# Ledger of designs, part 101: VHH binders against q96fz2

Target 1, 269 residues: q96fz2
Amino acid sequence: CGRTSCHLPRDVLTRACAYQDRRGQQRLPEWRDPDKYCPSYNKSPQSNSPVLLSRLHFEKDADSSERIIAPMRWGLVPSWFKESDPSKLQFNTTNCRSDTVMEKRSFKVPLGKGRRCVVLADGFYEWQRCQGTNQRQPYFIYFPQIKTEKSGSIGAADSPENWEKVWDNWRLLTMAGIFDCWEPPEGGDVLYSYTIITVDSCKGLSDIHHRMPAILDGEEAVSKWLDFGEVSTQEALKLIHPTENITFHAVSSVVNNSRNNTPECLAPV

## First folded at step 5 (VHH)

Design z20 (framework vhh_ozoralizumab_d1)
Fold by OpenDDE, second read of step 6:
Structure z20 (fold): chain B 269 residues (1-269), chain A 122 residues (1-122)
Amino acid sequence: as target 1 above (269 residues)
Amino acid sequence: EVQLVESGGGLVQPGGSLRLSCAASGFTFSDYSMYWVRQAPGKGLEWVSEISSSGSTIKYPDSVKGRFTISRDNAKNTLYLQMNSLRPEDTAVYYCAREYDDSGSYWEFDYRGQGTLVTVSS
C-alpha cells in the first residue's frame, strides 16, 4: 500500500471514529495535534495521516480502551535512528510485511512496546498491471458501504447533496499499523510515525495486486489491536490476515500524480 | 550504488536443472528480503520466489512450488535459486530483486539486476 485517501473534514472524521469503551460508553476519540491533519484524496508516504492509538500511550493509568486520534508521518522512523534527517533511513518503512515483522528490528521493537495503531483512510489505491502493456490501471479499494435507499452507488451520486450524504456516513477503512517515537538528535519535537502492516491479498484482490494492507474489520478487531494493555503482541498478531470484505472500482489516471488532490482521484471511471 | 548481478542461466532440456546466483553489493544485504522474478517473452513480470532477510521465511507461487528452492548466504551477499524439473514454460529472463514498497509498482522491490536468460527446450 503506497497511496491512500483521507479527505474527510476533521469533525466528520471524528464522528466516523465513534466507539464504545470497555464500560460500554459511547465516546469520540480525542485529538492530539489536530493542526497536523491535512485532508487529501491522495496521501503518499512521508505525509501525515490520522491514526488511532490507545490513550494509555500518553497517560499513565489511563483506560487502555480509550482512543486518541493523531496525525502521524507515514513511514516509520525507528526510535534508535541517530541521523538528523529521517530521509536518510536506508530501509523502507512504508509497509511492514506481517510474515517478517518479528525479523525486522525497526518493527519488532516498537511492536514489543505495544505501539500498535489503526491507520484511517477512505480507502487505498492499487495499480493493476495490464497484460501486454506497460499501462497500469489504478483502483480505489474500500469497505463496502451501506446502501441507503436514496444513496445510489458512489457513482450514482448525481447531486452534490447526495455526495455529501455518502461521505457523512462513510465507513472508514481501518488498517493495522505500528508506530514509533523518534527524538531528533538536534532537539525539537518528537516525531510520531507509522508503518502499515501488509498481507497477501485476498482472492477478490489477487488480480489487482498480490499484497494488501492488513485490514481490521469491525470494532472488536480495532479494539483488540489498539489495547496493548490487555492484549498481548501474540494475540494481536492473530488479527492480521487477509479479508474478503472489500470492494473496489477503477479510477482515472489522475491519482497517478501524487500532487493531484481532487475528488477525481477516487471517482469511478 | 546498489548492484544486483545475476548468473547461472542457460539452455537446458525439459526435466533438467539449473542454479542461479545473484551477487549483491552497495547495501546491507542481510537487512533485506530478496526476490526472484521472471519475465517470459511477451509476458509480464512473474513472482518466482521470496526469502526474508534472515532466511527464516520462504514463499513460492504454485507454479514453481516443489521444483524451485530459494536460499541465501548473507556472509557472501549472495542469493540463490535452485531450479529442478524445469519445463518449457519456465523459459524466461530471471531477475534478482530487493524488497521495496513502491507506491505505484505491482511488485514490492526497488532494485533488480539485468537478469539471466533461462531457456528450457528439447
Scores: ipSAE 0.023, ipTM 0.460, lowest interface PAE 4.2, mean pLDDT 89
Fold by ESMFold2-Fast, scan of step 5:
Structure z20 (fold): chain B 269 residues (1-269), chain A 122 residues (1-122)
Amino acid sequence: as target 1 above (269 residues)
Amino acid sequence: EVQLVESGGGLVQPGGSLRLSCAASGFTFSDYSMYWVRQAPGKGLEWVSEISSSGSTIKYPDSVKGRFTISRDNAKNTLYLQMNSLRPEDTAVYYCAREYDDSGSYWEFDYRGQGTLVTVSS
């Protein structure tokens, strides 16, 4: 997973993340650095994307089931990185393979500290390799959506009226992530950055790509992944597996260029 | 740790040639497909060439096809890019990169080198 859509306005995104804490109280996640959130139909690595994480990461006495929403840099910068510029990191941390997560220091250390997050997106893009050509077919991949007569289809999102209807009750994709905190050696603000855990592709996606993000399907899985105060690393890793509860459609090559940021990026063709 | 060290960049006149090398260490080189990618001033990364782990499958974009040749020597853990008929628009920092198959994106890689600068100028 190397490209997502996360275009909802901040208030709509926040409401889409409504949840219940351990005591059954209905809540909305509290924002950190909301000004760093930049909605886009075409999010690439090194940009900021919103993630959910436990409030306990910021407040030592907080209920670990309470959630913060924060923009983080996509591309995990390990806490031990000694250069002054994160872009000089010579290895790609956009994704973290589930099969080697406990072998790689960059991921094992933050995971051991409970630095689990849920990466939010409208959906993600993958490019199908076509045998015998240099061209690839992009697909937009997302949770099945509950259809209402008001919501319409994604292909109808072109008009302002249809745009509101499609996204009003959109079920956001919830991907398992690991984050870390990097302190610049010359001083400055702590950088929060994340990686998306990947697994073998499910049967339904195998013709598009052989890998997929580890998707947390439903509030129970999301809650257990986030709650590092009550759920151990070993228990949380049991949530990391392929899912068949996913749908997709082919999209235009417009999405290929990450500078293109329009609804056409995810419209069916 | 994985290391990729590029060399061979420099200043060359239009129509000239350069050969880039990439010395790989810290992993089993023969298990991985390798890429050359470049970044021109003020632009994003551009895929330049791809070679499979065995060397049997090689791909180029139209912009360099017929002018550039990628090759590898698995016994020496070295990747090469022979660049002929160089043009001013080939001016860029060139990076050696190791495959990253977690995404279907065109030039996704998990490690890259520090880069070597190629300047094509009269």
Scores: ipSAE 0.068, ipTM 0.470, lowest interface PAE 5.2, mean pLDDT 87

Design z21 (framework vhh_8pnl_2)
Fold by ESMFold2-Fast, scan of step 5:
Structure z21 (fold): chain B 269 residues (1-269), chain A 120 residues (1-120)
Amino acid sequence: as target 1 above (269 residues)
Amino acid sequence: QGQLVESGGGLVQPGGSLRLSCADAGFTFSRYDMAWYRQAPGKERELVARIYSGGSTNYADFVKGRFTISRDNAKSTLYLQMNSLKPEDTAMYYCARGYTLSDGSPFDYWGQGTRVTVSA
């Protein structure tokens, strides 16, 4: 997972993240740096994406089941990184393999501190390798969505305008992430950055790509992953596995260039 | 690292106003999340208002519309403008500073506080 879509306007995204705390109260996540959220159909590593994390990370006596939503840089910069430019990090920290997460210091240390987050997206992109050619077929991969129309057809050749109508009730993809906080040695703002945990691909995606993000399917999994005050690292890691509750469709090569940021990037072909 | 010094507290009548200030002697004020907490006698310390390093703000429901938190990064100073003060606002007010820490707490330094008394 190296490319996502997260294009919802801030207010729509916030409502899509409505949740219930431990006491059963309905809540919206509290924003941190909301003006840093930049909607895009085509997000690559180094860009900011919204993540959910426990309020307890920011407030000593907070209920660990309460949620903050914050834009973070994609590409984890470890707290111990000594150089002044994060782009000079020698490791690719866009993804973190589930099988080696407890072996890699860059991930083991923040995970031990409870720095778990849920990475939000409309969905993610993968490129299918085709035999006998250098051409790759991109696919947009996302949760199955509740049908908004009482149509007798099962989504034939819908126009992009018809697709826009589903965004008001879109179920966001919720991916397991680890974040860290890096203080620049030369001064400047503290950097919050994250990595997406990856697992072996499920049967349904195996023909597209051999790896997939660790998807947290449903509020129980999301709550347990975020709640580092009640759920240990060992228990949380039991949530990290492939899921079959996923769907996809082929998209245009327009998405290949990360500078293209239009609805065409995720529209069905 | 750094010293927090609160000022601006005092005795005021209900309906009055006060402006609290918190000066940070450190060099990196602009990088910190800052907050105002308060503690009334016999009660636990509670969050009043927070301002993030990026400038966004959040308020406790009981002060929303009456209090305004702000910061001046050039002066390394945090402010709390308190309007329409009520007897229930009587408390010791504390300035807090921090990053996200390994124990889950962003506030690792507190000032000594400034006392606010709202009485007729």
Scores: ipSAE 0.000, ipTM 0.203, lowest interface PAE 16.8, mean pLDDT 83

Design z22 (framework vhh_8pnl_2)
Fold by ESMFold2-Fast, scan of step 5:
Order: C-alpha cells, then sequence, then structure tokens
Structure z22 (fold): chain B 269 residues (1-269), chain A 120 residues (1-120)
C-alpha cells in the first residue's frame, strides 16, 4: 500500500471514529497535534496521516482501551536511527510484511513495546498492470459503504454526484500499523512515524495487485489491535490476515501524480 | 472443488443479453458472500461483480450499468444478468464463494466455469 486518500475535515473524521471503551462508554478519540492533520485525496509516503493509538502510550495509568487520534509520518523511523534527517533512512519502511515482522528489528522492537496503531483512510490506491504494455490502471479500494437505508452499498455504478453525499457517513478504512518514536540526536520534538502491515491479496483483489494492507474489519478487531495493555503481541498478530470485505472502482490517471489533490483522484470513471 | 456449478453461457451477438446461473448444492449458501469472475483469452482472471450475504453489491467499472448480480437464497443460486454484451466480454465466467476468514480459508470455493462468446 503506497498511496491513500484521507480527505475528511477534522470534525467529520473525529465523528467517524466514535467508539466504546472497555466499560461501554461512548467516546470520541482525543487529538494530539490536530494542526498537523492535512486532508488529502492523494497521500504518499513521508506525509502525515491520522492514526488511532491507545491513550496509555501518552499517559501513565490511563485506561488502555481509550483512544488518541494523532497525525504520524508515513514511513517508520526506528528509535535507533542516528542521523539528523529522517529522509536519509536507507530502508523503505512504508510497508511491513506480516510474514517477516518478527524477524526485522525495525518492526519487532516497537511491536514488543506495544506500539500498535490503526491507520485511517477513506481508502487506498493500487495500480493494475495492463497486459501487453507498461501502462497501469489505478483503482480506489475501500470498505463497502452503506447508503441511505434502501439504496444499498456504494459501488462502481454510482455517479460522481452521488459520491458527495456519502462522505457524511463514510466508513473509514482501518489498517493495522506499527509506529515508533524517534528523538532527533540534536534535540527537538519526538517524531512519531508508522508503517502499514501488508498481507497476501484476497481473491477479490488478486487481479489488481498481489499484496494488500492488513485490514481490521470491525470494532472488535480494531479494539484488540489498539489495546496493548490487555492484548499481547502474539494475540494481536492473529488479527493480521487478508479480508474479502472490500470493494473498488477504476479511477483516472490524475491520481498518478502525488501532487494532484482533488476529488477527481478517487471519482469513478 | 466443491459444489458450485455454473450455467447459462453461450454464443450471442453484440448488444445481446445472457443470464448466468451458479447453483450451490451446499447446505449454507445464504451464509456466504458470492462473486462472478471472468478470464478472457490472454488475460488473467478478474472480478466482475460481488454480492455479500446481506445483499450489498459491487461491480467492476467495465460492466458498469450493463450487468446485475443477484442471489436467491431459497434456491441456493447466484445470478449474473448481462445486458448490452460486447466482444470484449468474451470470456470463461466463474462463480466463487468465500468467507471473511482470510487467505486459504476452507470456505473459499470455485466453480468450473461457463463460456460466454460475443461475436457476429
Amino acid sequence: as target 1 above (269 residues)
Amino acid sequence: QGQLVESGGGLVQPGGSLRLSCADAGFTFSDYAMAWYRQAPGKERELVARIYSGGRTNYADFVKGRFTISRDNAKSTLYLQMNSLKPEDTAMYYCAKWSTLGYGSPFDYWGQGTRVTVSA
């Protein structure tokens, strides 16, 4: 997964993340650094994206089922990185393979510290190879959406005009992530950065791309992944697998350039 | 493997219609999401349409407005209504059922396919 959309205004995004804590109390996640959230239809690695993580990471003795929402840099910078500029990291940490996550120091160490997060997006983009050419067809991939009562789920058949109305109740894509905290050697604020765990593609996506993000489908999976105070690394990793509860539609080549940030990036063609 | 049997394929003229059926002899058809895939000559297998156990549907862009997926849980049968057929729709069409348990689930089954040819 190398490109996402996360364009909802901050207030809409916050309401879309309403949840219940362990005691059954309805809550909204509390923001850290809300000013760093930058909505975009075309998020690339090294930009900031919103993630959910446990309050216990920030506050001693906090209820580990309570959630913070914070923008984090996409592209995990390990805590042991010695240079002053994170962009000089020689390893690509945009994604983390599920099959080798416990073998790679950059991911194993933060996992051992409970540094699990849920990466939020409207959906993600993948490029399908076209046979006989080097051209690729981009697709926008997202959870099936429920339209107003009797209208069914949003799909490829819906017109661009109808897409504007669905954002008010959009079900955000919830991807399993690992984050780490890096302290600049020369001083300054701690950098929080994340990677998205990837798995083999499900059958529904196999003709578009051979890999997919590890999607946490539903509140129980999201809650267990985040709650590092009660759920061990071993138990949490059981949540990491392909899922079929996903849909997609083709989009225009406008999305190819990561500098393009308009609704045309995800509109059906 | 399994109990999925596709039918309804055939030769049709451009602009024509066909209805594909997929019969599941299995006990629990209504519990599964179902899909139609196709494989055209010289291409890989691609998703055409999907229908979840709750009735939600998704369609590939290349069939938008022309194909309709539906299911009859009482008859344990999946359908694909294909209208305004084009030569580009020529392919072997496959029925599939799956669970949300992930890759390699024992609940993922494929049929043998039914051939659709669109030509003059």
Scores: ipSAE 0.000, ipTM 0.087, lowest interface PAE 21.4, mean pLDDT 82

Design z23 (framework vhh_8cml_1)
Fold by ESMFold2-Fast, scan of step 5:
Structure z23 (fold): chain B 269 residues (1-269), chain A 124 residues (1-124)
Amino acid sequence: as target 1 above (269 residues)
Amino acid sequence: EVQLVESGGGLVQPGGSLRLSCAASGSTFSTYAMGWFRQAPGQEREFVAAITQSGRSTYYSDSAKGRFTISRDNAKNTVYLQMNSLKPEDTGVYFCAAKPFGSYTRTSAEYDYWGQGTQVTVSS
């Protein structure tokens, strides 16, 4: 997974993340650094994306089932990184393979500290190799959406008003992530950064790409992944597997350039 | 948008074979998942087989598995259904359908484009 869309305004995104804590109380996640959230139809590695994580990471004695939403850098910077510029990291940490996550120090150590997060997106993009050519066909991949009388499907949206109806009740894609905290050696604020765990593609996506993000399908899976106070690393990793509960459509080449940030990036063609 | 035209239906004896074709025109055919559905008189439309955009993955109903083979030729914008060991229960109108969003589905309501159908009759 190397490109996502996360364009919802902060208030819409927050409402889309409504949840129930362990005591059955309805809640909205509390923001950290909300001013660092930058909505975009075309998010690439090194940019900030919103993630959910347990309140217990920030507040001693907090209920571990309560959630914070925070922007984090895409591309995990290990806590042991000693150079001053994180962009100089010699290896790619945009994604973390599920089959080697417990064997790589960069991921095993933060997992042992309970540093699990849920990466939020409208959906993600993948590029299908086209037979006999170097051209690739981009696809936008996302959860199946609930159809309502007043909201259309993304494929039926052809005006700003129709798109607004689609997004009001959009079910956000929830991907399993691992984050770490890096303290700059020269001083400054702690950098929070994440990686997306990847698995083999499900049968439905195998024609587009051979890998997919580990998707947490439903509130039970999301809650267990986040709740590091009650759910061990071993139990949480049982949630990491391919899912068939996913849909997609072809999009135009506008998305290819990560600097393009318009609704055309995810519009069906 | 895509237009679909089925052909290859007809009358066949039990145990016989038929090869159905679905010719597509319009938008880029290779981006669609394709399905075959059938409808017998007085019954609802049922799923028969589906194939993904590239042709790498195929799906079959329990009644079709082992007897039918779905394939596609993206260069010719055509989907095929090879039907072997036909039974009287296979009688019905066979429809080709295209789904522009997502992987295959067994639910007919999720397919956006449909052909007019081709009649398959297995005599008994």
Scores: ipSAE 0.000, ipTM 0.171, lowest interface PAE 16.6, mean pLDDT 85

Design z24 (framework vhh_8cml_1)
Fold by ESMFold2-Fast, scan of step 5:
Structure z24 (fold): chain B 269 residues (1-269), chain A 124 residues (1-124)
Amino acid sequence: as target 1 above (269 residues)
Amino acid sequence: EVQLVESGGGLVQPGGSLRLSCAASGFTFRSYWMGWFRQAPGQEREFVALITSSGGYTDYSDSAKGRFTISRDNAKNTVYLQMNSLKPEDTGVYFCAAPLGFKYTESPSEYDYWGQGTQVTVSS
């Protein structure tokens, strides 16, 4: 997982993240640095994406079940990184393999600190290798969506007009992430950056790509992953596994160029 | 009111063992990293060991590695330091400390809350 869509306007995104705290009260996540949120149909590593994390990371006595939404840089910069420029990091931290997360210093240290986040997206893109062609086929992969006007899930067979109407009630993809905080050695603002945990692909996606992000399917999984005050690292890691509750459709090659940022990037072909 | 109270210090022979405890109150202990520091007579406070909030990661000074083990019990709001193969050079006042802000640090200046310390003396 190296490309996502997260195009919703800030207010629509915020409402899509409505949740219940530990006491059962309905809440919206509180924003940090909302001006740094940049909606896009085509987000690549090093860009900022919105993530959910526990309020307790920012407020000493906060209820750990309360949520903050904040834009973070995609591509984890470890707290121990000593150079002045994060782009000089010599290894790729866009993704973190679930099978080695406790072996890699870059990931096990922030994970031990409870620095778990939920990465938000409309969905993600993957490129399928095809026999007898010079091109790879891109796919947009996302949670099944409920049609507003009709019963059942939205899918590839639906008209483009139907896609326009679903964004107001879109179920965001919720991916398990780890974040870290890096202080520039020469001064400046603390950099918050994240990585997406990856697992083996589920049976439904195996023909498209061999890996997938660790998807947290439903509010119970999301709550347990975020609540580092009550849920240990060992318990949280039990939530990291392939998910079958996913759908996809083929999209045009427009998405291949990360500079293209239009609805055509995720429209069915 | 944040309080950290150390205990378990004492006089021990070279090669001996001690287990230090630090009881924490007044903050959400399970969410904070905890560290142990020591201060020898006439010296500055130096880092000994740290443990993350979940206990999933620990780190040690070069002098402590292989001999000391840091652990925690979040249900009891307590952090421990098991010290084995003690040497005269380990003599000092041992402090537990909590860094606010949830970042890795071995620097005493980055720790916000400190205990009063417990004396460890290693001599024949």
Scores: ipSAE 0.000, ipTM 0.131, lowest interface PAE 18.0, mean pLDDT 84

Design z25 (framework vhh_etentamig_d1)
Fold by ESMFold2-Fast, scan of step 5:
Structure z25 (fold): chain B 269 residues (1-269), chain A 122 residues (1-122)
Amino acid sequence: as target 1 above (269 residues)
Amino acid sequence: EVQLLESGGGLVQPGGSLRLSCAASGFTFRNYAMSWVRQAPGKGPEWVSGISWSGGRTYYADSVKGRFTISRDNSKNTLYLQMNSLRAEDTAVYYCAKLGTYSSPWHSFDYRGQGTLVTVSS
């Protein structure tokens, strides 16, 4: 997974993340650095994207079931990185393979510290290779959406007004991530950055691409992944597997250029 | 201009059932998580139940789990609370509430209606 859409206005995004804490209180996640949130239909690695993480990461005595929402850099910078410029990192940390996560120091160390997060997106993009040509067909992949009397499915939306109605009630894609905290050697603000865990594609996606993000389907899975105070690394990793509860549609080549940031990026063709 | 109008309260015997309704107007109902809050005479408000904007997630106070069911109909801008196995301790004025702030618990709300009285008595 190397491209996502996360375009919802901050208030809509926050309401879409309503949850229940361990004590049964309904809550909205509290924002950290909300000014760093940059909505886009076409998010690439090295840009910031919103993630959910446990409040206990920021407050020593906090209830580990309470959630913070924070923008983090996509592309994990390990805490041990010694150079002053994160862009000088010699290897790609956009994704983390589930089968080697406990073997790679860059991921094993933050995972051992409970640095689990849930990466939020409208959905993600993948490019299907076409036989006998160098052309690739992009697809937008997302959770099945609940139909209401007034809002249509995304596949039926054919005008800007119809698209706006769909987004009001969008179920966000929730992907399992690992984050780390890097302190610049020469001083400055701590950098929070994340990677998306990947698994083998489910049967429904196998014809599009051989890999998919590890999707946490439902609040029980999301809660267990985030709650590092009560759920061990070993137990949390049992949540990491392919998911069949996804849908998709073909989109135009407009999405290919990551500079394009318009609704046309995810509109059906 | 946000208006919430609760109805369905009344007198009921212990073990009985009631269904509360809340008609919402003046805002885009389908975009907001909603809750039910109750207040017994001489007591502070107690959060009872919450429901996400889509109806896909529901939440309950420990005192009502297994007895109450929250639901919504976004096509009718209406919130519901089905109350079963009612107890004397459930006697209160029940309020429909829209969530107040981004990080607030459900009993912290920016608007609620006039309420509907539920009395559970023999």
Scores: ipSAE 0.000, ipTM 0.122, lowest interface PAE 19.0, mean pLDDT 83

Design z26 (framework vhh_etentamig_d1)
Fold by ESMFold2-Fast, scan of step 5:
Structure z26 (fold): chain B 269 residues (1-269), chain A 122 residues (1-122)
Amino acid sequence: as target 1 above (269 residues)
Amino acid sequence: EVQLLESGGGLVQPGGSLRLSCAASGFTFSIYAMSWVRQAPGKGPEWVSGISQSGGRTYYADSVKGRFTISRDNSKNTLYLQMNSLRAEDTAVYYCAKSPFGLTYKDAFDIRGQGTLVTVSS
C-alpha cells in the first residue's frame, strides 16, 4: 500500500469517525493540528494523512478509549533516528510487514510503547501487472458501501455531481498502523509519523497485488487496536490478518501521477 | 483567513457578572478546541479556560474554577465565557483562541482578535 485517497473535508471526515467511548457516550474524535490536514484523491508517502490514536498518548490519566484524530507523516521516522533530516533515513518505512514487525527495531520499539494508530482513507490504490506489457492497471480498493441510492447506468461517468453523491455516509477504510515520535536533535517540533502494517492479499485481491494493508473491519477491531491502555501488544496483533470484506474497481491512468488530485483519480472506467 | 471577534467586556463592580462572546469565521469552528486567554495590565498572557470541539469537556485555570463557565454554540460559530463572582484580579483584556493542535493546550494559542476589555473596579 503506497497510495491512498482521503479527500473528505475536515468536518465530514470528523463526523465519519463518530464512535462510542468505553462509557457508551457518543463522541467525535478531537483534532490535533487540524490545519495540517490536506484532503486529496491521491496521497503518496511523505505526505500527511489523518490517523486515529488514543487520547492517552497525549494526556496522562485520560480514558484510553477516547480518540484523537491527527495528521501524521506517512513514512515512520524512528524515535532513535539521529540525523537532522528525516529524508536521510536509509530504509523505506512506508509499510511494515506483519511477519517481521517484532523483529525490526523501528517497529518493535514503538509497538512496545503502545503507539498503535488507525490510518484513515477513502480507499487505497494498487497497480496490476498486465501480462506481456509494461502497462499497469490501477484499481481503487475500498470497503463495500451500503447503497442508499439505486441509480441506473446513466451517470456511470466521473461527473462531479455523481461522485459527490457517493460520499454521503461513505464508510472510511481503517488500516492498522504503527506510529512513532521523533524529536529533532537540533530542536524543533516533534514529528509524528506512521507506517501501515501489511499482510498477504486475500483471495479477492490476489489477481491485483500480492500484498494488502491490514484492515480493521468494524468498530470492535478499531477500538481494540487503539486502546493500548487495556489491550496488550500480543492481543492487538491477533487483529492483523487479511480480510475478504473488500471491493474494488478499475480507474484511469490519471491516478498514476501523484500530483493529480481530482475525482477522476478514483472514478470507475 | 481565521478571524475571531471578541465582545461583551465592560466595567463591573466586584461580585458582578459578565458574559463574553467570540464570533469565529474563516475555519470550520466545530472541529477545533477553543480557549479563553487573558492579559492583565503589566503581565503576560494567562490561559483561563478551554473547551473541546463538541463542548463535552471543559477545562479551567485554578484561579477561575467555580466562577467561570465556558461554552460554545457550534451552529452559530460562537464561543462564550460566563464570568460570575468577578474580582479585581480578573481585570484584563480577554482573547478567544483557536488551539493550534485542535485540542485545548494551555501553552499554545492562535490569537487573532483585538480582545475585549474587562475591568473589575468599584
Scores: ipSAE 0.000, ipTM 0.163, lowest interface PAE 17.9, mean pLDDT 83

Design z27 (framework vhh_ozoralizumab_d1)
Fold by ESMFold2-Fast, scan of step 5:
Structure z27 (fold): chain B 269 residues (1-269), chain A 122 residues (1-122)
Amino acid sequence: as target 1 above (269 residues)
Amino acid sequence: EVQLVESGGGLVQPGGSLRLSCAASGFTFSHYWMYWVRQAPGKGLEWVSEITTSGRSTKYPDSVKGRFTISRDNAKNTLYLQMNSLRPEDTAVYYCARPTFGYSTLSEFDYRGQGTLVTVSS
């Protein structure tokens, strides 16, 4: 996973993340640095994406089940990185393979500190190799959405007004991530950055791509992944596996250029 | 730099009780799951108890469940093990253990103290 859509306005995104804490209290996640959130239909590595993480990471006495939502840079910069420019990091940290996460220092150290996050997206894009040509077919991949009598599925929306109604009740894709905090050695703001954990693709996606993000399907999985105060690294890692609860449709080549940021990027063709 | 110092061991008769303490220094104690492990004479290390950072969740093997209670005081950087209904087979050196990572299971702990000897005998 190297391209996502996360286009919802901040208020819609926040409501889509409504949750219940350990005490049974209904909550919305509290924002950190909301001004850094940039909605886009076409997000690439190096850009900021919203993630959920435990409030306990920021407040020593916080309930670990309470959630913060914060924009973080896609592409993990390890806390131990000693150079002043993150672009000088010589390895790609956009994704982290589930099978080697405990072998790579860049990931096992923040994971050991409980730095687990849930990466939010409308969905993600993958490019299918076409037989006998170098051209690739892009697909938009996302959770199955609940059909209601008055709000149509993506495929049923014949008018622009119907498209707007789809997003009001959209179930966000929730991907397992690891983040780290890097302090520039010469001073400046702390950089929060993340990587998306990847697994082998499920059978349903195997014809599109051989890898997929580790998707946390449902609030129980999301809560356990985030709650580093009560859920150990080993227990949390049991949540990391392929899922079949996913759907997709082909999209136009408009999405290929990361500069294109329009609804056409995810519209069915 | 990481230091764990156990105390509270001693000779006790079967059926007796002891409370072990572990003073932690050189790291942020409140950020780590903590463990008690023991080693009986001539045997390997055995896991005894587990506690999360907040102290709200604990776990024990069947051999000590219902008899031992792990607790912590994050303000004092101290870990405790209350041992009741002690049996001769509980005779061991007891170690306070910190995992290599902050939030890991027994298989990933790395640091132990010097240990405190518990002898259960008449």
Scores: ipSAE 0.005, ipTM 0.246, lowest interface PAE 13.7, mean pLDDT 84

